# VHH binders against F-box protein At2g26160: the designs that were tried, part 24

Target 1, 331 residues: F-box protein At2g26160, of Arabidopsis thaliana (Mouse-ear cress) (q1pez8)
Amino acid sequence: MEKPEWSELPGDLINLTANRFSSISDVLRVRSICKPWRSAAATPKSFQCNLPSSNKMIETVLSPTTFFRVTGPSSCSYKGWLIRTKQVSESSKINLLSPFFRQLLTPSQQTLDLLKFEVSEIRQSYEIHIFDKYLIQGVIGKEGPSHILSRVVFLDNLIFAVGQDDKIWCCKSGEESSRIWTKIKNQVEDFLDIILHKGQVYALDLTGAIWWISLSPLSLLQFTPSIPMDYDGYDSCNKRLVEYCGDLCIIHQLRLKKAYIRRSQRTVGFKVYKMDEYVAKWVEVRSLGDKALIVARDSCFTVVASEYHGCLNNSIYFVDNVRKSVIRMKL
Key: E = the ipSAE of ESMFold2; O = the ipSAE of OpenDDE; V2 = 0.75 times the mean of E and O plus 0.25 times the DockQ between their complexes.

## First folded at step 4 (VHH)

Design g2 (framework vhh_sonelokimab_d1; at its last look DockQ between E and O 0.26; V2 from the best seeds 0.00; counts 0 for: pae O 11.7 > 2)
Fold by OpenDDE, look of step 6:
Structure g2 (fold): chain B 331 residues (1-331), chain A 122 residues (1-122)
Amino acid sequence: as target 1 above (331 residues)
Amino acid sequence: DVQLVESGGGLVQPGGSLRLSCAASGFTFDEYAVGWFRQAPGKEREFIGAISWSGGSTYYAVSEKGRFTISRDNSKNTLYLQMNSLRPEDTAVYYCAAPDYFGSELYEYDYWGQGTLVTVSS
């Protein structure tokens, strides 16, 4: 049996396989193989999502984004670069962005050859674009918790988000024009973050308790107690969820309360907590070991530090609002 | 090279209307959000409004909402600013910009035009 030439693969099969890829980079690789494959494999559609808001002065738009590890042929080491990507509109173009800043790393006219570079997906996320009319004008808006958090989860045909009212909302995934957001009923707590963990959706409330979202019936159930707040003088609004070594953890970014304007507060430290399942108590994580924690605006995740340029062990990387630069803190 | 060229500025009486245009070239226009800014003499540049790549979303400064309307024609690579009920305080150089991202903490402008002067005077 003559080995079939890959280029002779039926278009329907190519399209079917391409549609099964979860990563846009894989689809682009398929399209790069040959002209027939390019024609058969359609570029995935990008979508934007509007988050619900109780404040008409604030609009929030979500855009899909992905964190990648990139290694080049000229790299003398196994280390790669952490980058962020965004698909531009409905085109096949993907912009390369800084992981922490929404700055383009390369001009749109430059191309990355996927045959020369190894690109591996680290994490899928959604960029949160907050349009506050006052903030856009350089005016600090209402005092309150920061809404620049990772507050969106996609599960099957459902989308979950923390709205501007600090409540959990849900809608069916589909076309943007048909999305109807519904607030989950009987919410008493205010929420700071939401995450998909082991196929389940969890939310973090202001007190540092984790809630599980039941899909049938759609409801919130407290999953963990609140984290210990044995330290005074810090803002309680800067908490996030993160997966660490297979466990769901809470990160508390410590900012001093003394500042009249919360946005001007400097980060002075981090507390990380994991749940001890045996005693059902929070335990402080005092070391990240060989891992680094990436705290971006719309995503929080851990990486193996040695696999990335510029990453050190037991370190937390975040953007300081005062310095407007990426800062490393040792846990 | 990316180029933004504003046009349509001029002298207008108070209460009048004016429509500005911005012709874009050198980049894929329909992939970027674009917006309008203005700078009055002796004042800082201020944001007027912006429109998403598809034109489906528009954003305005609080002070300008209702009088100014932003639209775009992606087939012509053109951005528009319709200004109504103009006032003397609207006198400024108006700039077209292509910010890629909007956010509460990060607001980056990638490209700017040379601007067009609008003078509102009796």
Scores: ipSAE 0.000, ipTM 0.285, lowest interface PAE 11.7, mean pLDDT 80
Fold by ESMFold2-Fast, scan of step 4:
Structure g2 (fold): chain B 331 residues (1-331), chain A 122 residues (1-122)
Amino acid sequence: as target 1 above (331 residues)
Amino acid sequence: DVQLVESGGGLVQPGGSLRLSCAASGFTFDEYAVGWFRQAPGKEREFIGAISWSGGSTYYAVSEKGRFTISRDNSKNTLYLQMNSLRPEDTAVYYCAAPDYFGSELYEYDYWGQGTLVTVSS
């Protein structure tokens, strides 16, 4: 198993002994991030809103998380580490998170030595949390869904997300009185992902078609045709949107169709397609070149592999449901 | 470290009232839904109720509804349990708990206090 070293940074550094990460333990001491990192990680505080469900409102909060590239001051290496942080308001603390796993970790007695590091923002993402009677009761019996809304995207004064019902939901980001999620009307398709690309929001449906979200009136318009081919014997229901070299691309995660054992549905490969805007046809991306795709739970994005420690060219990094670990696959 | 420290337990007469407090530290208290549990001698741990991060929403176990009230003060990082009309059956160690909800896909209570003993006896 190809597991990137950098993907373990936040969780292992906080809860494990320094000798587990000999290359990191010499330079990093982890604590809540202080003022210099807070200025680099300047993000909005959690956004409180309400999700209607049947005959009640479910209190919901969107917590911003930011992906950073962290590098040492040494000029001999251009490589950095990928981390994810969650900003906290009035206490001015920032929690370190795994880029791939939803981990809320406490600061250890170790301190992040800011004189040894440079930080650059790569991506904004959002975690969605709900206060739900069903989910609370589920804790007692370990039942209940955790993802009512996913794949959050902000555009101007609007927020979009994919609901647990596989529909696109929208919320106004203005004053508190208007922060109620509503489903976009007249949706026939089931959606898997959404992305902000060149100032527009695009949604991905189960068939591999990309839809554009028009704001006047608020509606979904089909932007691309469905994917050109089905993979017989493979489950490609897990599809993600990503921006690659300025183009909107679809990532197809391929798993074997085995009805008998769910745990045997491991990922066997990936296919990536871009829309050829000139001929309006899907074109397979056969190589990512010097880049890698990061397929994280809350976000999907492209990185230049040579800029990251342990990151390989022409690779896709993702969480495998079977092994519950970060896996690399070559495209 | 994430810490939850309960206080306010003690001996109380049947029909009396107690207010328990839970002091939270080491995490963003105002971003967590938190709850109260209890464990009586020889019994399983029992859920009492939970309160949302803002304090605007509460959920109670049916058996405790109307006698117990959960509230929070986010400016003090403190969770409260107001217990009224106490009965001998309420004798238990009371625990404050926070879920690893922001760090986990499942709403599980990963952070627990040491507990505070409440004895209801005449």
Scores: ipSAE 0.179, ipTM 0.592, lowest interface PAE 3.6, mean pLDDT 71
Fold by ESMFold2, look of step 6:
Structure g2 (fold): chain B 331 residues (1-331), chain A 122 residues (1-122)
Amino acid sequence: as target 1 above (331 residues)
Amino acid sequence: DVQLVESGGGLVQPGGSLRLSCAASGFTFDEYAVGWFRQAPGKEREFIGAISWSGGSTYYAVSEKGRFTISRDNSKNTLYLQMNSLRPEDTAVYYCAAPDYFGSELYEYDYWGQGTLVTVSS
């Protein structure tokens, strides 16, 4: 399987826009005129932090990124492309990235002025970069938990993160090179994901239960029962949170349990669950209808499939770590 | 596409010094950790060390023994390896590498350069 057509800009489109490369002044003028690009250019700068892991501090940087739908003047069907953007920290320039990989769509020393194109913001998220000697050493056969990658959420003056110890940590936001983290006490469960939903912070545990994070006092309260999934033969730790049509849903990526072989097993399917608001029971979502689910590294969201070139209805697009390519599965 | 290009290899006498460079393009170099590896003829590829995105942290394999220093210049998208007190055992092809980070799985270095040969002999 290859990258979807809708996740890459055509070369002639990129070259046309690149001929408008200009000084910081030209980029600033685009910021003042194009509201969606002003939002991307105004994203918070990267946060450097040292997340605890057992008895060690691990160097981490959290870089905000934004996903956009881009429509060019040549689109007859009003279809667009999905791109990811990041602000260059020392300027107002914006790097264009692949939505599924950390690959630049343009050379790193060049940025694009997309004033000729219409853009629509889809989601803001945070890219997480970890410098842990165990993982950075790159030795075949080094193993860590498959869910050591963390998610972060910003709310008011607080940052919430799932640490590499699978616990939820909190710190105050600010302009510091190192932050003081507080672990929420009495966490009996391990956590996989965290999300901001309707102004409140929720966390997903290994069993597929959702917890609400109270701010007064800072504590975790179980919000739902576990999903009704029989894990016989499947890994329990590959679940994520997504907001779908205003509902908070759980996406379970079905992978066979990790054997004694050190590599992860291939994805064989997905289950999607939502809470029935009337009965407080998990209900399986059998179809996404006219939508597609995008499962990227640091973000999971839905799009209207007809708005993107080559994007199919009722589909899930994700990166298969075994094949290291973007795969489509029908829900 | 992601590209890593090593340079600076060559013939050096024992006890000499050499600085290798790795030019990076196609990704946001200043936001990723990068590392050095080497492979002697007929041997397994060996990890030398790695440096964080800012250059604020470095990690060296225990076999390095304090002779090598890794640095980076993010303004030039370049990674460096300073090698001192070179020995014939250091003869190898030297590679730089960068990760791609594929979601929730184990981190690995996914991108590699073509390598630059270092020969230490009289």
Scores: ipSAE 0.064, ipTM 0.533, lowest interface PAE 5.5, mean pLDDT 70
ESMFold2 (binder alone), look of step 6: mean pLDDT 78; pTM 0.794

Design g3 (framework vhh_7d4b_2)
Fold by ESMFold2-Fast, scan of step 4:
Structure g3 (fold): chain B 331 residues (1-331), chain A 122 residues (1-122)
Amino acid sequence: as target 1 above (331 residues)
Amino acid sequence: QVQLVESGGGVVQPGRSLRLSCAASGFTFDEYAMGWYRQAPGKQRELVASISWSGGSTNYADSVKGRFTISRDNSKNTMYLQMNSLKPEDTAVYYCAAPDYFGSELYEYDYWGQGTQVTVSS
């Protein structure tokens, strides 16, 4: 396994969350263009959307998180660091998080002048929070309820997510009383991911086929054939959708089958396929050029490698289940 | 590092009240469901009460329902358990707990405090 080349966030940047005189949102307003309708301070940050289960209602909320590129005060470098941030409840405090892990970065003793740093928004995503009172007594050795819904996309008045049952779920974004998740009817396929691409929602199934979500009536229509692959010695069950240079792409994560537990399987490589959206044909992407792919738990996206400290061209950054660390692989 | 520190325990007579506090640090407190567990000598640890990250949903063990109230203050990263009409059967070490609903695929964990002793005796 290749050692990670991604630059770790310097400890002095971690103090951004402790600044009582300025917040990262204040820096964004001073140094970046914000759309007025998005900046309402009184607008709730989290989105309530309860999940029905066995004649009970499971409290569910979507919490927005934002990925930023933060540049140092040096005038000689345009390179920055990738960070993830989250607003803390009703406070003006911003938590500074790892892009790959759901934990706070270690605080530094040195305070920073936030006005000396430039930040730019890269991507907005959602963390899914689920409270099931019965799971609190019995979560030992089982998957956490945070995985019951994953990969959330918004389209018009609808919200779509992949459930832990590998099915597509839908919720209306209207009044809180109408924000109840329901499973899309007549699904026989198992799904791994969903993405909003050029105004439409696409879902990825276990075999590598892409499905289009039609809104009238609400249904899943197969858009592409499955990708045939030689699975001898490898498992490509972990697939993600990503936008790369304006195109819809599939990332295939290749794992060694000899591991006794699937989640403990070693990642040995990646393959990336681009969809030609006009003719629905797959084309293998053999190089990412000057770009890198970030494969995070709740989001998958493309960055220009030269804009980030320690980020290499033609690379995929991910968390490996065998090592509790960020790993880089060359495509 | 996730830390949970309980306080507010003590010795009290039957029918009296105690308020337990749990101070949390090292994680995004307002994203986690939290719970109070208790363990009496020679008994298994049992859930007493739980609360969602927002405080909008709560759950109680049948033995304490109507007597105990769980609450949280996300601005202070603190969870509380108000215990009214205490009975000798409530005597136990009380633990603050945060289930790892956001654990990595590498491992899942429950975070526990060190516990605070509550003794109800005449």
Scores: ipSAE 0.013, ipTM 0.420, lowest interface PAE 6.9, mean pLDDT 70

Design g7 (from h15 with S34D G106S; framework vhh_h_nbbcii10_fgla; at its last look DockQ between E and O 0.37; V2 from the best seeds 0.00; counts 0 for: pae E 5.0 > 2, unsure alone 60.7 < 65)
Fold by ESMFold2-Fast, scan of step 4:
Structure g7 (fold): chain B 331 residues (1-331), chain A 125 residues (1-125)
Amino acid sequence: as target 1 above (331 residues)
Amino acid sequence: QVQLVESGGGLVQPGGSLRLSCAASGFTFSDYEDYALGWFRQAPGQGLEAVAAISWSGGSTYYADSVKGRFTISRDNSKNTLYLQMNSLRAEDTAVYYCAAPDYFSSELYEYDYWGQGTLVTVSS
């Protein structure tokens, strides 16, 4: 059989249309990459650490991922595509991940050659993995999550994460032997999310209250009041933190209460709230204006819609559990 | 593309010893030292089973009950090589032995996605 040439390999960068993010058959039409990715030696390396468990230490690794905006040749358009990468190699070839799913955009981890595109970093995040019984015994699809910690935030010499126990955990980033995760003491609340905002770490609890993490002493201090849980006929059990126009905001995912089976409940809309510092009350954000929110598994962030192909103003892009695909909803 | 190549198999008598090696190459997005690695085996007419695994640093190991105390897994991160030292071999250890690495991004279940071609170990008198 004929061996194909590298320059003939089809590829296309995904845009923010919902259908493009859900297809496992999507092909990336990319032939060029710019200088920033050739300097991959400056990319953060995986961070090795330990999780204490009874009488032993469970080894853990944090793997960096980066969201980029990629634009075509500088003469044509300011519009670009949203991509996510694990890390960049010296070869100018990269593996592209789905922005919304853990899976790769192309089958079999194909590398793509990008030599003429401009890239700009949007957000960095981390995947967290543990060396545990389920990883060792090769139990495919049957038992437990493969990682205990999620939603990781780095601040100076400290790392914070939300655990499977809905508590905040902390790790020091010093010498490898000292990199041990511990729970912050005296937590009564259950947490859903964590974010770095203006040099401070904030956590979101189950009731919609935001908490500030004080570093001296290390403690959680309530930053905002709880948000009312009763929306006429709706269930708001899924909440995320996001930075929008310099403000710390909460995204509420709305589902109908009349469904008796939890996993069959469909998302019908969103509400976004910010704290009004003057009156100490939650204020609904009724429009995102020229912006869109990207609600991904390990990250939530704002983009300027006009900078992306297929991205609409005043929109939220997310994964729908019922349809198992990327959906757009207008705020 | 990650490639794993096993070697060191062969015919050995009960009570004998063998050392298996697995040479790894093609790591572009995570260094060899960022991967947990395992040995699996498949006996004639049987399913695939886990034998031993080692953490990214080599500081943690796990063994199947049937091989614990007889087999030792180790790794050399400077040479991108995984080892399995097999002592006090029994007829029931006869199998094709595979080394494997998980792909942390292809599966939320930590499926082992990178596999070698295998090396045959036969224990018989």
Scores: ipSAE 0.239, ipTM 0.629, lowest interface PAE 3.3, mean pLDDT 71
Fold by ESMFold2, look of step 6:
Structure g7 (fold): chain B 331 residues (1-331), chain A 125 residues (1-125)
Amino acid sequence: as target 1 above (331 residues)
Amino acid sequence: QVQLVESGGGLVQPGGSLRLSCAASGFTFSDYEDYALGWFRQAPGQGLEAVAAISWSGGSTYYADSVKGRFTISRDNSKNTLYLQMNSLRAEDTAVYYCAAPDYFSSELYEYDYWGQGTLVTVSS
């Protein structure tokens, strides 16, 4: 493994794009110069709500975020950079962030004031921000489970989320911060992830079974059997949903159960499972082909590796908190 | 490079007031509103205690029971500074006070990885 040289937007070009989102009128005026940036400005909404939790004293904020592929002004090879955007809640300013972290892309120098980039929207998502008063009291030791997986889906006028109780909750979308969350009734399983796929909402349980979420009435119906998994010394709770080649897949991040080192469990590999619709069985995906899998803190998706500078095919890029960096593993 | 620098400690008599400041560098509060920032303290021979914390928007606060009603946490994003206003001080408040921030590379957002050097507060006659 090696630390990737990801396709990052040069820092001197970032200053120009940041300045163009200083006000709503400036954002709309940029439309004639950078149409996809207008779409980014129209996407971010001020949105805050309490995500349901058994602890009652947990504040959860959902902040919209969008991933883009950005091609430079003179790019002829179709290669670009992957970026993330987020609106600053106190202003009309839009931050350009690292795709893997909630880290601002910091410019090294102010540069040209008229630069043009072509952008392609990849996906829209939400960042989940949690203020847990009781976890703050336990700072000594720095121990506990991860709550960073992306667990929010928007469909029609509804928002679905996996709550802190590992149950699925739903509320009506809009810019009101005091939305009422309703727990879907009769949930007998605990859930790890949720995704929108082909116009339907699916949820992943702890065993690796996928459930379909019905909208009328709000209910859960088991869609697949559990994945064929012998945990073989790995945690069972590091699974995520992703679309790959038009199909739902389960990604199991293999992390060791025996964490004799405080603050860390290391990732030693990945397994990817795909439901073969013809035989109705789980099969292991042994190669991503010309694609790479991006496992960001708040989102998980695939990209065509050849469309990005420095991106290698058949690779998984993920965050490793033991190494405090993005790591590449070949599948 | 994240750096936290505390100031404002000193000797004060019981019933007095102090304002602690924590200046941050290496990140900007207004551009990274995701940090849940906190004040912690350690008295001689005692373990570390969480004193107060403030959410990313400033809309939620936590206070230890021992300081509720006497201490106020706040943040000033324009000055990139976290504050702790300490009123009605008591001898039991004597401690080294630290400000802390999470590592935003961490997958566990309430894991405080960055700490200041600390500022001593002594409350005595």
Scores: ipSAE 0.086, ipTM 0.581, lowest interface PAE 5.0, mean pLDDT 69
Fold by OpenDDE, look of step 6:
Structure g7 (fold): chain B 331 residues (1-331), chain A 125 residues (1-125)
Amino acid sequence: as target 1 above (331 residues)
Amino acid sequence: QVQLVESGGGLVQPGGSLRLSCAASGFTFSDYEDYALGWFRQAPGQGLEAVAAISWSGGSTYYADSVKGRFTISRDNSKNTLYLQMNSLRAEDTAVYYCAAPDYFSSELYEYDYWGQGTLVTVSS
């Protein structure tokens, strides 16, 4: 099939279609086609979402971010680079970021030539900025769980989030100027994470149980039992949801409780659990096979290790807060 | 490697004004899309108190209730410096003032990690 020459499309059609793309990836692709497409394509509006809080002194802001696989022009190698991007407010510029850090990977003035590089979207996520809480925590350490991760799900016209109170909140996404957040009723558990999986929203509680969010009526139903905690001496707050080979899994990042400062706690291991559907029990995943697990601050996901530079099989990549670097741990 | 150095403190009469500066080294403000440094203070015999910061979203500012309307936080990226303009100073503003910054290489940006040595502000008649 002859590659369609998209540049030959009538201008009217270009104008009609170029602005219908919502994802950053799609916009990038559209802009990479040709000059007419670039001119017709509007940059997505900056999206900011304030998370609900029971404390007026807490401001939490979400900013969309996207993880990409970037491959070079001389792809003698099938391997690409894992990159995170962030759109510059009210501009067509997209910053390249490290997957793990907030530091800019490249200056904003520099551009990536999309004609030379192939860019594929891996995962959409959200960067979390906690302002007021940040100030408070700078003065007084919070006792208990502290979670800074992509604790937001967008499903159609709904937004779900784990609030600062560790509870699940919901609002309509279309009401950007005046979002009314509603806390789901009758929540007893504290939640650590939330994820969209197979078109459904699930939440992870502190004990490691997964809850399904029903939309009608809006409610939480326990979907799984708690993960086995047959190991002691670790912080229970470092649990996350991740999709692995089509299954919803729980990752427990193991940090010793003995650490006097949570931030200084060193990760000593990981436990990964998947549900065995036949026996309806959690089973430990002992190998990731050809996959690598990316445990970033804002997102957790798996990749095929061979597709990325610097990624090894059956490995977990995460930030060591003590060393201030990304490290690899074999599962 | 990150260093924060406060300056501008001193003795001032009630109702007076003072401008504090915090020079940051080891990182540049432009390298990060986050709030800049925050100002804190510790009065004699009291605990540490958050004074002011600039929010990430839209460049809004945060102020403690005790300083609202009197203090103004600002930054100069070209100088990699944070400022705190203090007007209408009161005796209760007497404290050592600190600037602080988060560790942007941390997986959890939950608290300020780097602190200056502080600069003393004394408000007395």
Scores: ipSAE 0.038, ipTM 0.470, lowest interface PAE 4.0, mean pLDDT 81
ESMFold2 (binder alone), look of step 6: mean pLDDT 77; pTM 0.785

Design m1 (framework vhh_8cml_1)
Fold by ESMFold2-Fast, scan of step 4:
Structure m1 (fold): chain B 331 residues (1-331), chain A 123 residues (1-123)
Amino acid sequence: as target 1 above (331 residues)
Amino acid sequence: EVQLVESGGGLVQPGGSLRLSCAASGFTFDDYAMGWFRQAPGQEREFVALISGSGDSTDYSDSAKGRFTISRDNAKNTVYLQMNSLKPEDTGVYFCAADEFEYYSDASLYDYWGQGTQVTVSS
């Protein structure tokens, strides 16, 4: 397991999670002193939320995670570090995580001065933890559940999810011990991803069409045409939604499907598509310019490369299933 | 730092009972499945019992069914193993293990392990 470029955090930042947020008093102190760190301390706790599947509710925990950009002291350095944080449900502790890996970062012995660092929230997301042993055995096999993608969006008091049946379900985020999931009616399509974009929920189907979720009445309306592209030799199912330069785009992670060995799971490249609204056609994005895409298990998002240590222009950062390492590819 | 600390082991006569505890720290406890495994001298670790993060789902080895009960207290970050009707063949070091997603009886799939607590059943 090679160390990823994004794992080169300063030791004192790693120590923040190990020592500073280990008690409720530490959380309360941070909340009182610094507004950006107060936001991190106030993130929602993990909660039980059984997710729908065909003819069964799957025992599940949704764990809130937040991606932050952390900048050093108020010196003139504009570059920061990408971190992911996770609230510890029962102890009011904040864990500092790798953006790409489920493993906790190794604690440092250094002490962090909370007043020296600034944080900016980049994205909120939820990790899905499934406890059904038969589903886990059938879906992910011996390689473990570390490859399960998060397909959940929160909008106001509503939760939208792509279930294990690849259909879109909705429920209200109440204080009820059980949440009642309702499948959105008249779904013909199978869905790959879901995203919150400009205050609205959009979902990506298997053919590359994007659908808008209307709230009154609760329904799916086709927003874009399908991508009429045939990738000979590539798996068509590895597509995700991302916001790039204000546009809703599709990322296609190219994996060979004809190989019967481990290479059939290896990523060989990416294609990115945006909708040209004037001609209503999908157009391939040939370069990300000064930006990079972060393709994490629980979220996909865009960053300005020059604002981050170790981040290159026109790059996509992701984790490959063949081995547990962060990989960079040029678009 | 992730830590699992077992306690409650000891010497007991056949037919006796023991309650093992495992105190967990350094991770979101209710997101993790917890398991108990045991190891006799010169043998590999074998599965005893497991419990899901919520506590709603449990599973046991054939030798533990009807005699052992696994439970957890998420407010205290603790998992328990109540062992009744103990037999000499239950003798071994009992290990607490945690895994974020895995709900399996395979010891090799668990991320975190305690140091173990000795259970000896003899007259």
Scores: ipSAE 0.000, ipTM 0.224, lowest interface PAE 13.7, mean pLDDT 70

